# Designs tried in a protein design chat: miniprotein binders against Putative (5-formylfuran-3-yl)methyl phosphate synthase. Part 32

Target 1, 236 residues: Putative (5-formylfuran-3-yl)methyl phosphate synthase, of Methylorubrum extorquens (Methylobacterium dichloromethanicum) (Methylobacterium extorquens) (q8gek8)
Amino acid sequence: MSDIVSISSARPRLLVSVRGPDEALTALRAGADLIDAKDPERGALGALPPETVRAIVAGVGGRAVTSAVAGDGTGREIAAAIATIAATGVDFIKIAVGGADDAALAEAAAQAPGRVIGVLFAEDDVAEDGPARLAAAGFVGAMIDTRGKSGTTLTSLMAAPQLAAFVAGCRTHGLMSGLAGSLGLGDIPVLARLDPDYLGFRGGLCRASDRRQALDGARVAQAVEAMRAGPRADAA
Below, E stands for the ipSAE of ESMFold2; O stands for the ipSAE of OpenDDE; V2 stands for 0.75 times the mean of E and O plus 0.25 times the DockQ between their complexes.

## First folded at step 17 (miniprotein)

Design N108 (from N87 with D46L; at its last look DockQ between E and O 0.00; V2 from the best seeds 0.00; counts 0 for: pae O 2.4 > 1.5, pTM O .762 < .8, off the site)
Fold by OpenDDE base, look of step 17:
Structure N108 (fold): chain B 236 residues (1-236), chain A 81 residues (1-81)
Amino acid sequence: as target 1 above (236 residues)
Amino acid sequence: SDEDVQYLIDLINELMDEAQDLVRSGNPEEATRLIELIQFLIEYALWLAERGDPELAEKLKEYIDRARELLTELQDALSKQ
């Protein structure tokens, strides 16, 4: 009787977006797996100054995975932004895919080989071939987020089958998958069932559930525990 | 902002206390890592101050000078272990 090693489905990891080394340490101490450097005042992919990103990287000190957004620019601007952010020592660089063609995607990914993550917005029609295109361009991950942060959650914009198809597409093409978009603690049981590599939070883990407020370490810890609890069996 | 600078000061103070405890407990590797982090946060605080209000920058400089002195004392204590 071959012991079917239950491949323990790797529980989703917690991504927390931070705006400074202070919040990075708060998130890290609370048990975040990935510290994502971004400016919440500048939209979904608002870039921080490179010095702030370096401060976050130093604060984490290799104790968690780090990422930073390079902004939402296109063409040479995004290439230069990726190079600038890559020089901060972050593990991964996040960029908006937008309407870029395959050549532009490949150029973007080539700025930091093995480190670039493509962000797709739930308000935009997420094409089924998205993961395939990003993989072919040399991206190592794909994430869905929301462009608007005013009351629209990921789960309000995309149905579970669409999110499941995205995660499966990422897996098929060897990409890391992430789901984000004004998520709260209540979204964890539903989204964890889709088996993404990461669930991403900001506002839902802040004071007053406002992304512009300070990160709440207790809420981060609650998210970590919720991730560890696994999908709650729906009490049928 | 002034609030961001004050938060960095508070964080540096917390980490300095932790570094002192690590030195006292005989954990030189972790103390060294924490000292390097504190040095970086001090430099970052200076970088923020230079871009802010000149009066805030001057106050922060006095604080940073004191923090650097304490950091030197910790490094010296660590080197003697």
Scores: ipSAE 0.062, ipTM 0.516, lowest interface PAE 2.4, mean pLDDT 84
Fold by ESMFold2, look of step 17:
Structure N108 (fold): chain B 236 residues (1-236), chain A 81 residues (1-81)
Amino acid sequence: as target 1 above (236 residues)
Amino acid sequence: SDEDVQYLIDLINELMDEAQDLVRSGNPEEATRLIELIQFLIEYALWLAERGDPELAEKLKEYIDRARELLTELQDALSKQ
């Protein structure tokens, strides 16, 4: 397994959600750090067919970290989905975890030990102890995402103290931290200040800023450039 | 750190200047979005100030007070359009 995002990095990594191997190659060639397999037409956390995820993993060929959505929730069917997605060869598996009790969280994390990332939706009341609970259950990371309502962005849904506390909580508990949710290029310098391990994108890097349209390689490259700009860009 | 706080201040100032330009040029939707991001960063600056070195925290709070006044003036100018 490749090393995941640095837990001490001052420069967040770029995660790009893709719907197939062509977009995965586009994102990889433009410099994305994490290639995330997610179906934009099946809601905020839609799983792609395992065959498509395998094709993405093969196309990336170990040149970037990979992840894939397994589903929303916990229980028997989600546990089976985690195992199925884990078998595709992705590095990390994502599930939405709102409402699950500690036992359900632990059962989900156990399906792919050290590889499961818990997604918390900004529209839900994200509990301050969310990172602690996910870490105790055996998750490797946590991220905040949005359900993707038109015009609703992460910073419109959650105040800075809430997001800062989430990132700090992940750091305290040894979790990889991610922030996503209808982000555009302008969000990068702002959210990078919170020092998450990664920022996640799709819609803002697609044609017409529409997550259902094709990924735009030039926009991905602009995001890569923006991620590398900042307090340490002049220290190279 | 001192350098990280100064970078945050510089970023807020840059976004404030951009928002002022957008208000002057009649771009209220874009200006509104920048104002939301500036508000977000000011709240983050407050979060840092509550947890930082006391001397740096006081300087940051002084800046925040001035930044909020400027933002209020900008929001008032935007609403008159």
Scores: ipSAE 0.689, ipTM 0.878, lowest interface PAE 1.1, mean pLDDT 87
ESMFold2 (binder alone), look of step 17: mean pLDDT 79; pTM 0.743

Design N109 (from N87 with D17Q D21Q; at its last look DockQ between E and O 0.58; V2 from the best seeds 0.70)
Fold by OpenDDE base, look of step 17:
Structure N109 (fold): chain B 236 residues (1-236), chain A 81 residues (1-81)
Amino acid sequence: as target 1 above (236 residues)
Amino acid sequence: SDEDVQYLIDLINELMQEAQQLVRSGNPEEATRLIELIQFLIEYADWLAERGDPELAEKLKEYIDRARELLTELQDALSKQ
C-alpha cells in the first residue's frame, strides 16, 4: 500500500533559541512554544553553562517546552554532556548526530531516555535513513539545522523533496520533527507546508537579524502569528 | 486534503505576484529570494503529486506546468534588469 502522503492541517510550533533567562522570558511572553537553550556564538549546538540552563528552566516555569543543546561532541564526551544537561530539568536535550555509529547513538539516547533529539546539519549529507536510525537508537526527535554562520538558509541548502522526506520519515518512525537554519519570517509559510512539528529560529527573530543581538519580542510575536495564519488572507 | 493542496496553490500564486511586483519595482535581491521560495514550493508540489493518488496528481500536474512557465518568465524578466 503506497502510503498516500496525507497533508496534515497541523500547524508547526515555534522553537526559539535563547542564550539566557531574559531572552527566555521574552520568547515565552511573545508566544514561543519551545524555548531552546543554546549559545549562538558557539555555532548551532553551542552549549550554555548548566547554571544558565537551570535559570532558563526556572524562568519558563513549565509554561512552555524547554530544550538545551549538550554540544557538538561525540562518543563518551557527549554522553557525559547529555547527563549534565538532563540534570538541569529541561524537557529535551539536543545533540549532533553526525559521524556517530549506531552504538554511539544508542549510548547517547540512553543517557536521558525519552528526551534526546538528534540534530542533522544541512551542509552534511542527510541520509534518508536518518529518522529510522535515530528512532532505533531511542531518540524522540530529529531536527535539521545549518552548521554555518554564512546566513545561508535551510531552503537554499536542501531541496523540498529531501526536507519533505525527512519530515515524513520522522512521522513514520514516531519522532518529533524540527526544521531550522537561518530562517526568517518569509520562510514560515513555505516550510509550514512540509508539516514539521517545529520551526526553529534565532537570527531571524533578533534585532538587525543578527543572532548575536538581543531577541526581539515583536518579531517572535510576528512568527507566532505567521504560523497561525492560514493562507494569507487576501490583503483586500 | 483538497484544502491543503489549494492552500499550496494559493501560496505559490501569492508569492509569484509579489515577485512580479518586486521585479517591476527594481528590487532584484528580494525578487530572487521569492523566486527561490517559489521554486522550492513547486518542487514540493511535484513530490506530492508523485506520492499522491491519481486525482491529486492530475490536479497538481496542470498547475505545476503553468507555475513553471510563469517562473521562467519571471526569471527571464529579472535577468534583463
Scores: ipSAE 0.736, ipTM 0.892, lowest interface PAE 0.6, mean pLDDT 89
Fold by ESMFold2, look of step 17:
Structure N109 (fold): chain B 236 residues (1-236), chain A 81 residues (1-81)
Amino acid sequence: as target 1 above (236 residues)
Amino acid sequence: SDEDVQYLIDLINELMQEAQQLVRSGNPEEATRLIELIQFLIEYADWLAERGDPELAEKLKEYIDRARELLTELQDALSKQ
């Protein structure tokens, strides 16, 4: 995980959620910056089996940053899930943090120091002090995602000032920032204006824009191209 | 920076032109989505104007006023379909 600090770039990096090593290779070859292990069949933050996560890490072979969603459960169950996923070799572990008090947040972050990203769901009220609380608890990053039930996208659920304040709050408190939530290619130039560290995708990069269908390498390549279009495209 | 603000303005203008074309060509579903994205960017521009250098903020607010007027006209045109 020695290159974790270097994932922040002049333009948002592309995170692609994959369900196995074949999709990981597809995303990697198309130019994805962060390969995220996530089970689209197990809800908004479904964990893949640890052996599948290990296969993804091995297939990526250090050529991109990796992350994985920890298993779904209660507070202490999530702590055990973090430890299990941490042992796979992924760079970052993602967990949902809604409703947790400061002590529970700190306990979760302590399971994999410097590697835990807190996920806040747009459908919940995202607290203005969320970044500050996560940073104080020891998280390395924070992101906003959606539960994705009806395909309602992030920009339909949260206003620009809310998302801008979230990204600015993460920057102020030294957190990596991510924005996700039923995003399509057209969202990229829009959300890139907020300067998050990454934008996260799955459904919009799958066949038929359906997260349960296979990842489409051509759509991933289109997302990469869209990320590279902009005032910072030639700066780095 | 001024380059970031100018890029934001150019992006809003580009999306506005695309949305106008979609309305004229009878693609209301796609036009609706672009209008939502334009609204988002205008609100972001307004947020930046409250935090920016006074001279740039004043110019940005003038742009925002014109952009909101155009978006209202576009939304009205779309609703007649």
Scores: ipSAE 0.757, ipTM 0.906, lowest interface PAE 0.8, mean pLDDT 87
ESMFold2 (binder alone), look of step 17: mean pLDDT 83; pTM 0.802

Design N110 (at its last fold request DockQ between E and O 0.59; V2 from the best seeds 0.74)
Fold by OpenDDE base, fold request of step 19:
Structure N110 (fold): chain B 236 residues (1-236), chain A 83 residues (1-83)
Amino acid sequence: as target 1 above (236 residues)
Amino acid sequence: EPSDEDVQYLIDLINELMDEAQDLVRSGNPEEATRLIELIQFLIEYADWLAERGDPELAEKLKEYIDRARELLTELQDALSKQ
């Protein structure tokens, strides 16, 4: 009996952005670990109507982690949006950090204690102190995404040392980490080496790789398998 | 700190992507080869970052590998540029 040494390589979990309860069920059935309620037509933090988010939460029924974006507002301006999204019953609320000061970050996190995730954009200068500042403000996670204006992938916008330092910083400060930004299936083995808690997808898991098209359950399943795969076994 | 296993997995991944990129160049798929070259470059940068955080023995092993990988990548880029 060959002891399958379970190489417990820390494996990232799959975050899938969905625009409705239909896509949420598609993602869930395909093995997504986190279902992120987002409007793909309204940018990286495009908020869905609260009723749609509630329908997603109800459809998931506690079978996966849920999140939702609160919108593209920042700091104190986003407080009301956070409260509205928090009332939908999602596990986590995603907001842009933007240029908010520490007081504004703390106020944002206080709208939903233990539930707020900060989003940093790769097109912006990602400060090394980002994880520390978010942790101090009471955030429970941080993620990098792209604004998606150029269609450029995360790996083309940020160097590996910067992303690795970000993930390590999140871990040091007890934050969940996420990496996203026009990711494809081919990015999974590469970004998984940085040991993020989550890799986030939308367009790369849609039909024709278009984020405005329907989510493809088969592509979601492929992403799940790719995250579970060790190094490709050499075809002997 | 990176484990020996983490480093070996990274080396194996870079080697796999390098072999695939070489095959794509040989088969006349320069666009796909270019994308893999970018990913290999990304992983080499990550390997450098890991080498700074490992023990001295692991760091030395990784640095020696990185030097070889950069040479091979340069050769691949040169081959691609001639197509």
Scores: ipSAE 0.784, ipTM 0.914, lowest interface PAE 0.5, mean pLDDT 90
Fold by ESMFold2, fold request of step 19:
Structure N110 (fold): chain B 236 residues (1-236), chain A 83 residues (1-83)
Amino acid sequence: as target 1 above (236 residues)
Amino acid sequence: EPSDEDVQYLIDLINELMDEAQDLVRSGNPEEATRLIELIQFLIEYADWLAERGDPELAEKLKEYIDRARELLTELQDALSKQ
């Protein structure tokens, strides 16, 4: 069973998206729990080259959970991308799954059994049964993210009942749950109330709050402190 | 389902953000105040969602608080609009 699937709901874990091994070490040193390999210059779910993902995995050296983006969609090209990214040694592989039928979802999940996380974009109409469908298809987790084209944050795009129902649906169906989407430090105490397994960041932890700029280790450390300050931070 | 501690933390958080938003309005930071108001609205919506699904005693406590919080939020939004 996956480490991330077994994580306590006492506090959400911090996921930081990084562009390469230098940023991965910055995030790791600052205390990030999950290191996510994603290219901010290639759309909302841009894949990094497999060699870069391998370098991230090697640099992290098992000290944090790792994930990497394989792409957006399903079908032959995405199935091949999942297999390629799975071979890097990363713990989890992320794909966006809007619009896919159940057979396409199952085919994608089968490329890396127990390791695929389905990303639903807030800008789409996130179906209430999304968690149920992903679980039935064999996904290990689900998350909501934003396409990020306008910088609009997750809480501006989706109402609290929608996000709460998503997290509850993931719990009901045994999925790891994540919330992301142009988040800043101020979002942490708010979204932590919904009790997701992780909150995901990049832009808010980068210089000038711009996801295409360098990751800022001091901002990552601030996010770690904010994660640990909630009522669920009572764990030793 | 949330514990009494979780519900009290939610209430305390809404109050803290409300105080912070008021300070931002007074200090002439309307964009940041607007953002906090959005987050407060989000948390109030979440509290409503919990009240619909929680045990009756907890739901009643939340409903009483939510009514008061919405009144204060309206006053804050009115004050912000005069900036």
Scores: ipSAE 0.783, ipTM 0.912, lowest interface PAE 0.7, mean pLDDT 88
ESMFold2, look of step 17: ipSAE 0.722; ipTM 0.889
ESMFold2 (binder alone), look of step 17: mean pLDDT 81; pTM 0.772
OpenDDE base, look of step 17: ipSAE 0.767; ipTM 0.906
ESMFold2, look of step 18: ipSAE 0.744; ipTM 0.899
ESMFold2 (binder alone), look of step 18: mean pLDDT 82; pTM 0.775
OpenDDE base, look of step 18: ipSAE 0.778; ipTM 0.910
ESMFold2, fold request of step 19: ipSAE 0.758, 0.770; ipTM 0.904, 0.909
ESMFold2 (binder alone), fold request of step 19: mean pLDDT 82, 82, 82; pTM 0.781, 0.782, 0.784
OpenDDE base, fold request of step 19: ipSAE 0.765, 0.772; ipTM 0.905, 0.909

Design N111 (from N72 with Q61K T68R; at its last look DockQ between E and O 0.68; V2 from the best seeds 0.72)
Fold by OpenDDE base, look of step 17:
Structure N111 (fold): chain B 236 residues (1-236), chain A 81 residues (1-81)
Amino acid sequence: as target 1 above (236 residues)
Amino acid sequence: SDEDVQYLIELINELMDEAQDLVRSGNPEKATRLIELIQFLIEYADYLAERGDPELAEKLKEYIDRARELLTELQDALSKQ
């Protein structure tokens, strides 16, 4: 009797990037599952000041998962950046893994055991072994995002087989998976088919679809509902 | 699962219908975006067919061939506007 573990395809969870405690509360109230602290003015992995991250964590008050970016992963300062962000009380710390060697990856993950998520960029050649390498280094998750915010979506930069293989690789290696990169509401039903743990948003959930504008709680709520919707039941 | 495949097929069909309506209504930018998403889903269907069992592969192959034909017709219609 092989227990067919019905992997109940857990619907993807909503990750919303926020720049302050005000946006964190907006996202939380609208039903975001993960509140991601980052500075949208400083690119995809722009770090906020630790005091701002602490204010976000305090405002969330354990009612959602929290993450924060530690920076773009350039140079020997990654470990110190992770340690600084880890001290804010966030659940997870995100870093760009870029061209880091396995020793640098292991050192990075060791700064916050069980809490570090590696970010790969879709504009970079995402190696098939990425999930395996991150898992071996002690990461607990992997995400794809886009470096650019100039209207290039994740689906325009990476083919479905590549993204599917990434998500499957994460699952095989026991990593949480996340997909992000200028996503809009229309990307949700499509990317949900790949069964990632998280879909990540910023600009698509802001006023005028501009990441520099305020987060729109109504758009966050629409994203929550879109993730809960199977294929649109035809309104009979 | 068979259910996941059925949902994929339904989603492609819904987006195809919406894209056809957008082409007819003269909204080429939105139509182009949906065409990109449909193409992405067809590529995902191919990925599933290649990795699935023979029964799944056969079911998906017939659908994918039809979906690609319809997508080509839609792209041709959009290019003529």
Scores: ipSAE 0.741, ipTM 0.897, lowest interface PAE 0.6, mean pLDDT 90
Fold by ESMFold2, look of step 17:
Structure N111 (fold): chain B 236 residues (1-236), chain A 81 residues (1-81)
Amino acid sequence: as target 1 above (236 residues)
Amino acid sequence: SDEDVQYLIELINELMDEAQDLVRSGNPEKATRLIELIQFLIEYADYLAERGDPELAEKLKEYIDRARELLTELQDALSKQ
């Protein structure tokens, strides 16, 4: 009776990147935990128009956590983009941190205090002190993603000790941690071992596994099921 | 924990069995991807073994040695396809 245990709270949450309110509803209905607004046509970290982000937030209606990409620049341009995206009502704003110095990072985080997630790209030689620097700058979270359009996946670019150290660094510094980068369903049980706060998807959950195609609700549901799987007493 | 390590071992075994089937059936693209995931998990197991208590670390290191031998055999089989 009362021995039925939900394991979803102890496993990575599912983040699904969507390009509009229709896909947001598809992901929400299938059980996604985080709905991320990102334009797959505008590079690795493409921002959607603020009007589209507002429509996604309205459609989700508080039933899931929301995030949106503001861009990958620094300075005055990214600061304005962060402020614009923050005004849409999303819970979190993502930016690429690149080679920005600590002052630039702090200025970016200040645009939306407690709401900015820093994206580190696996191709850029992720520094071990990245979590420490982002936490000191005032970021709420950090994640690793891939920028390659060739479909090269995260585990092909970074070894397990590197990813484990990143997740541990985020935990040490009180940051939400995310792992993404051309992930498919098969990556879920593997990357879940590292205990990140979320795993991020788009292409692997789209028709033909193509991030420019429509999001497939059945694949999202399969990912939700995989996220909720855990150690079992009986492997039958 | 012991439960987390045991789950990791069971996952590696399951994926190893699947990878062996894929190599046998001549599906090199899927086999290559699964072998990459197995290699990743073995690296993580080794990472844990270096940080675990001595008894668990020794048991895990024995398993890792056997798993690496099997993985090398699978990679060799793929290179001949």
Scores: ipSAE 0.712, ipTM 0.888, lowest interface PAE 1.0, mean pLDDT 86
ESMFold2 (binder alone), look of step 17: mean pLDDT 82; pTM 0.777

## First folded at step 18 (miniprotein)

Design N112 (at its last look DockQ between E and O 0.71; V2 from the best seeds 0.73)
Fold by ESMFold2, look of step 18:
Structure N112 (fold): chain B 236 residues (1-236), chain A 83 residues (1-83)
Amino acid sequence: as target 1 above (236 residues)
Amino acid sequence: EPSDEDVQYLIDLINELMQEAQQLVRSGNPEEATRLIELIQFLIEYADWLAERGDPELAEKLKEYIDRARELLTELQDALSKQ
């Protein structure tokens, strides 16, 4: 696993989903650790056009870790999407892994070895062995996200034991772990207790807490400060 | 396994959020209070999960605290419902 994917020995890192290079720079200047390219207008896990992803990567210029959504779909369709997004230069590629069997998971991970993160939706049945299966298939990470349409937050959809077991499973199997899903600033101290590698945001850091509105740099900065104030820091 | 420091931080966090939720109930902020109560409940569930995985001494301390925290949360939820 590269230094980019190294487990942090500090508090969870902040992932911010952005829709273009302007928002990527806003998030970067505010201190976001991971810049995630995702289209809030194209469903729960919408891919941005490859040229937009390339622009985000170029604008970040290696100053933060980058990721992009490739989407979800059938075997050959998702494989092509992964290859397309991989060519943009992002560090990680995210795909929904719902009902895929082990062979399909392995084929997807092989499209971008060491760079594919599996997304599980909280509204679905999140299998207890999900981390083990993803690791065996060659994924570098796993995360839980929400579809976001109801406004229901991650903590309302999944009980603490389920989320804790997911993060622990990722750690046991050497996967980077992420938690996302309509998160706001108040969720940070709570979810940080579970010790994930990152917490993911968009809507809560946008104007009016609306994922389709522009990213608000001041809210991003507030999230950065909240991440740095946690117990994994040296603060008294 | 969680350290004593991790457990104490969790307890302190629950207590701080509980005090904040009590203030929100008193000031008539039901939506904000409801959300905070949900987060407190989440943390209590996490504390209970940790107690099942900890050594006997830590588990006993957590279980007693969890029982007290649940009682206080119930009182807070009752107070909120009367508004």
Scores: ipSAE 0.705, ipTM 0.887, lowest interface PAE 1.1, mean pLDDT 87
Fold by OpenDDE base, look of step 18:
Formats: structure tokens, sequence, C-alpha cells
Structure N112 (fold): chain B 236 residues (1-236), chain A 83 residues (1-83)
């Protein structure tokens, strides 16, 4: 029984997706809690080359948690993709679980015990039993993201009760929870009320709010501060 | 179960965003006001979900607040539509 460390923090942690070691250092210096290696040009879960992921891991040097996306494969392709990314030395591997059956999910999680995070898309039907199913397969986390990156935010695709139930389900089953999907700085105080373990960003923290532009360290720092902000004391 | 502190924080956040949205409508920033209205609506839906799971006293407090927040949100939407 792998001790699933439920990271119940009183505040969500900042996940920042980066495309290289330069952006990883920018995010780290700005106070990101988790550095997520992803190719923003290859979709929501676009995998970077393993050598690039290794360079990110080496650059971070254990100063933050690292993750990398393994892609959006299906069936047995999920397991192979996880194994490839697991060899890079990242702490966690993110994979789209899609329509995989329970056997495929269990095989996938077994490639990197205690390290695999399942990703569900808000544009797909997010089943209420999703957290339970991923936990039973041996996943240690679950995230919701958006498949499209054309400016549709998570809060426009899923209702608050659905997201709240997802986060609660993750907690009940000992999974880390994450919420992402074209989030901006303004989404932080709102989604933080759902008490997810992580909020995930890319485009909202880039120059011109464009995920293909360079990561802006000042915007990352603003996100860190926004997550640390309690209720604004100005109502006293 | 939500704590009284968590509920008060949610109320304070909705009130803050409502005030900001009202200022944006008055200043002629309809796009930004529209985005805040969406976030306020999302938080009201979350408050409804919390009320259903809270104790009866918390549920009553939240319900009364939500009703008022929805009224103010409607007024804000009406003001935005007239610009």
Amino acid sequence: as target 1 above (236 residues)
Amino acid sequence: EPSDEDVQYLIDLINELMQEAQQLVRSGNPEEATRLIELIQFLIEYADWLAERGDPELAEKLKEYIDRARELLTELQDALSKQ
C-alpha cells in the first residue's frame, strides 16, 4: 500500500507548464510549486522529447516538484508513454486516461507506482466515479484540464458543483487534485474556494496571455501571491 | 463540511467581485465586467452546493445571502445590457 500522501494544504499550489529548461528556471524563481514539462504546441498533453524533460529536471535540481505529460495515448500506448517519461526522473507523470478500461488504467499506473496522475478533459463527460476509478487503478492524482486552448476557461465548461464534487472525490479517495484549463489570475480566488491541491497555468502566465509566447516571471509571481492571499482584508 | 470561516470567505469574495463588477460597469469596461459576472455566477452556484451540504443554520445563512446576491447580479446584468 503506497502511502498516498494527501497534500491537504490550506491553499492550492501553483502548477506552471513549461516547454524548456529556461522557462522552468523562470517559473521556479518566481515561486512555482510544481514545474510541469509540456509542449504547448502539441495539444493539452503534448509530450516534450525525453531529453528536454531531463534537462528541465536537472535544472530544477529538486528545488520544486516536477511533472511531465506523457501524451494522450489510449490503451497499451498509455503504459508505454508513461514508462518513457518515468525514465526522465520527473516526480509525476500526467496522462490522458480517455476511454481506457480498468485493466489499461491499472497497467498504466503500474509503470510508475506512486507517480501517475490521470487527466480528464472538461469537454468530455467527467464521470462522478472518475476519482474512485483512478484511485482503484493505482493513480495518485487526478486533474481536469481543457482540451481546447482557444480561450475557453474551465469555469465556462464545468459548473461549480461538478468541480467541487471532483475535488471532494479526489480527497475521499486519497488522490491529489488539480484544476487547469486556460486559467487566468482572476480565476485563482474563485477556484481556490474548491480547495484543489493544484491550480495549473500556461497561457494566463505568458506574455500577451498567449501560451506560445514566453512565460512571464512577473505573472508567475503574481499568481503565487494571489494563491497566498487570504480573503482580501479590505472588508474589515 | 465547510467551516464558518470558509463560508464567510466565500461571501466576502462574492461581495468583492460584485463591487468590482459594479465599478467596471460604471467605468465602461463591459468585457471585464462580463467576465466578473461569470465568476460571481460560478461562486453563487458553489454557495448553493455548500448550502445543501452544510448544517441547517449554515444552509439558511447561505440561502439568504445567495438570494440577495442573485438579485444584485441581475441588476448588474441589466445595467450592463443598457450600455
Scores: ipSAE 0.763, ipTM 0.904, lowest interface PAE 0.6, mean pLDDT 90
ESMFold2 (binder alone), look of step 18: mean pLDDT 81; pTM 0.772

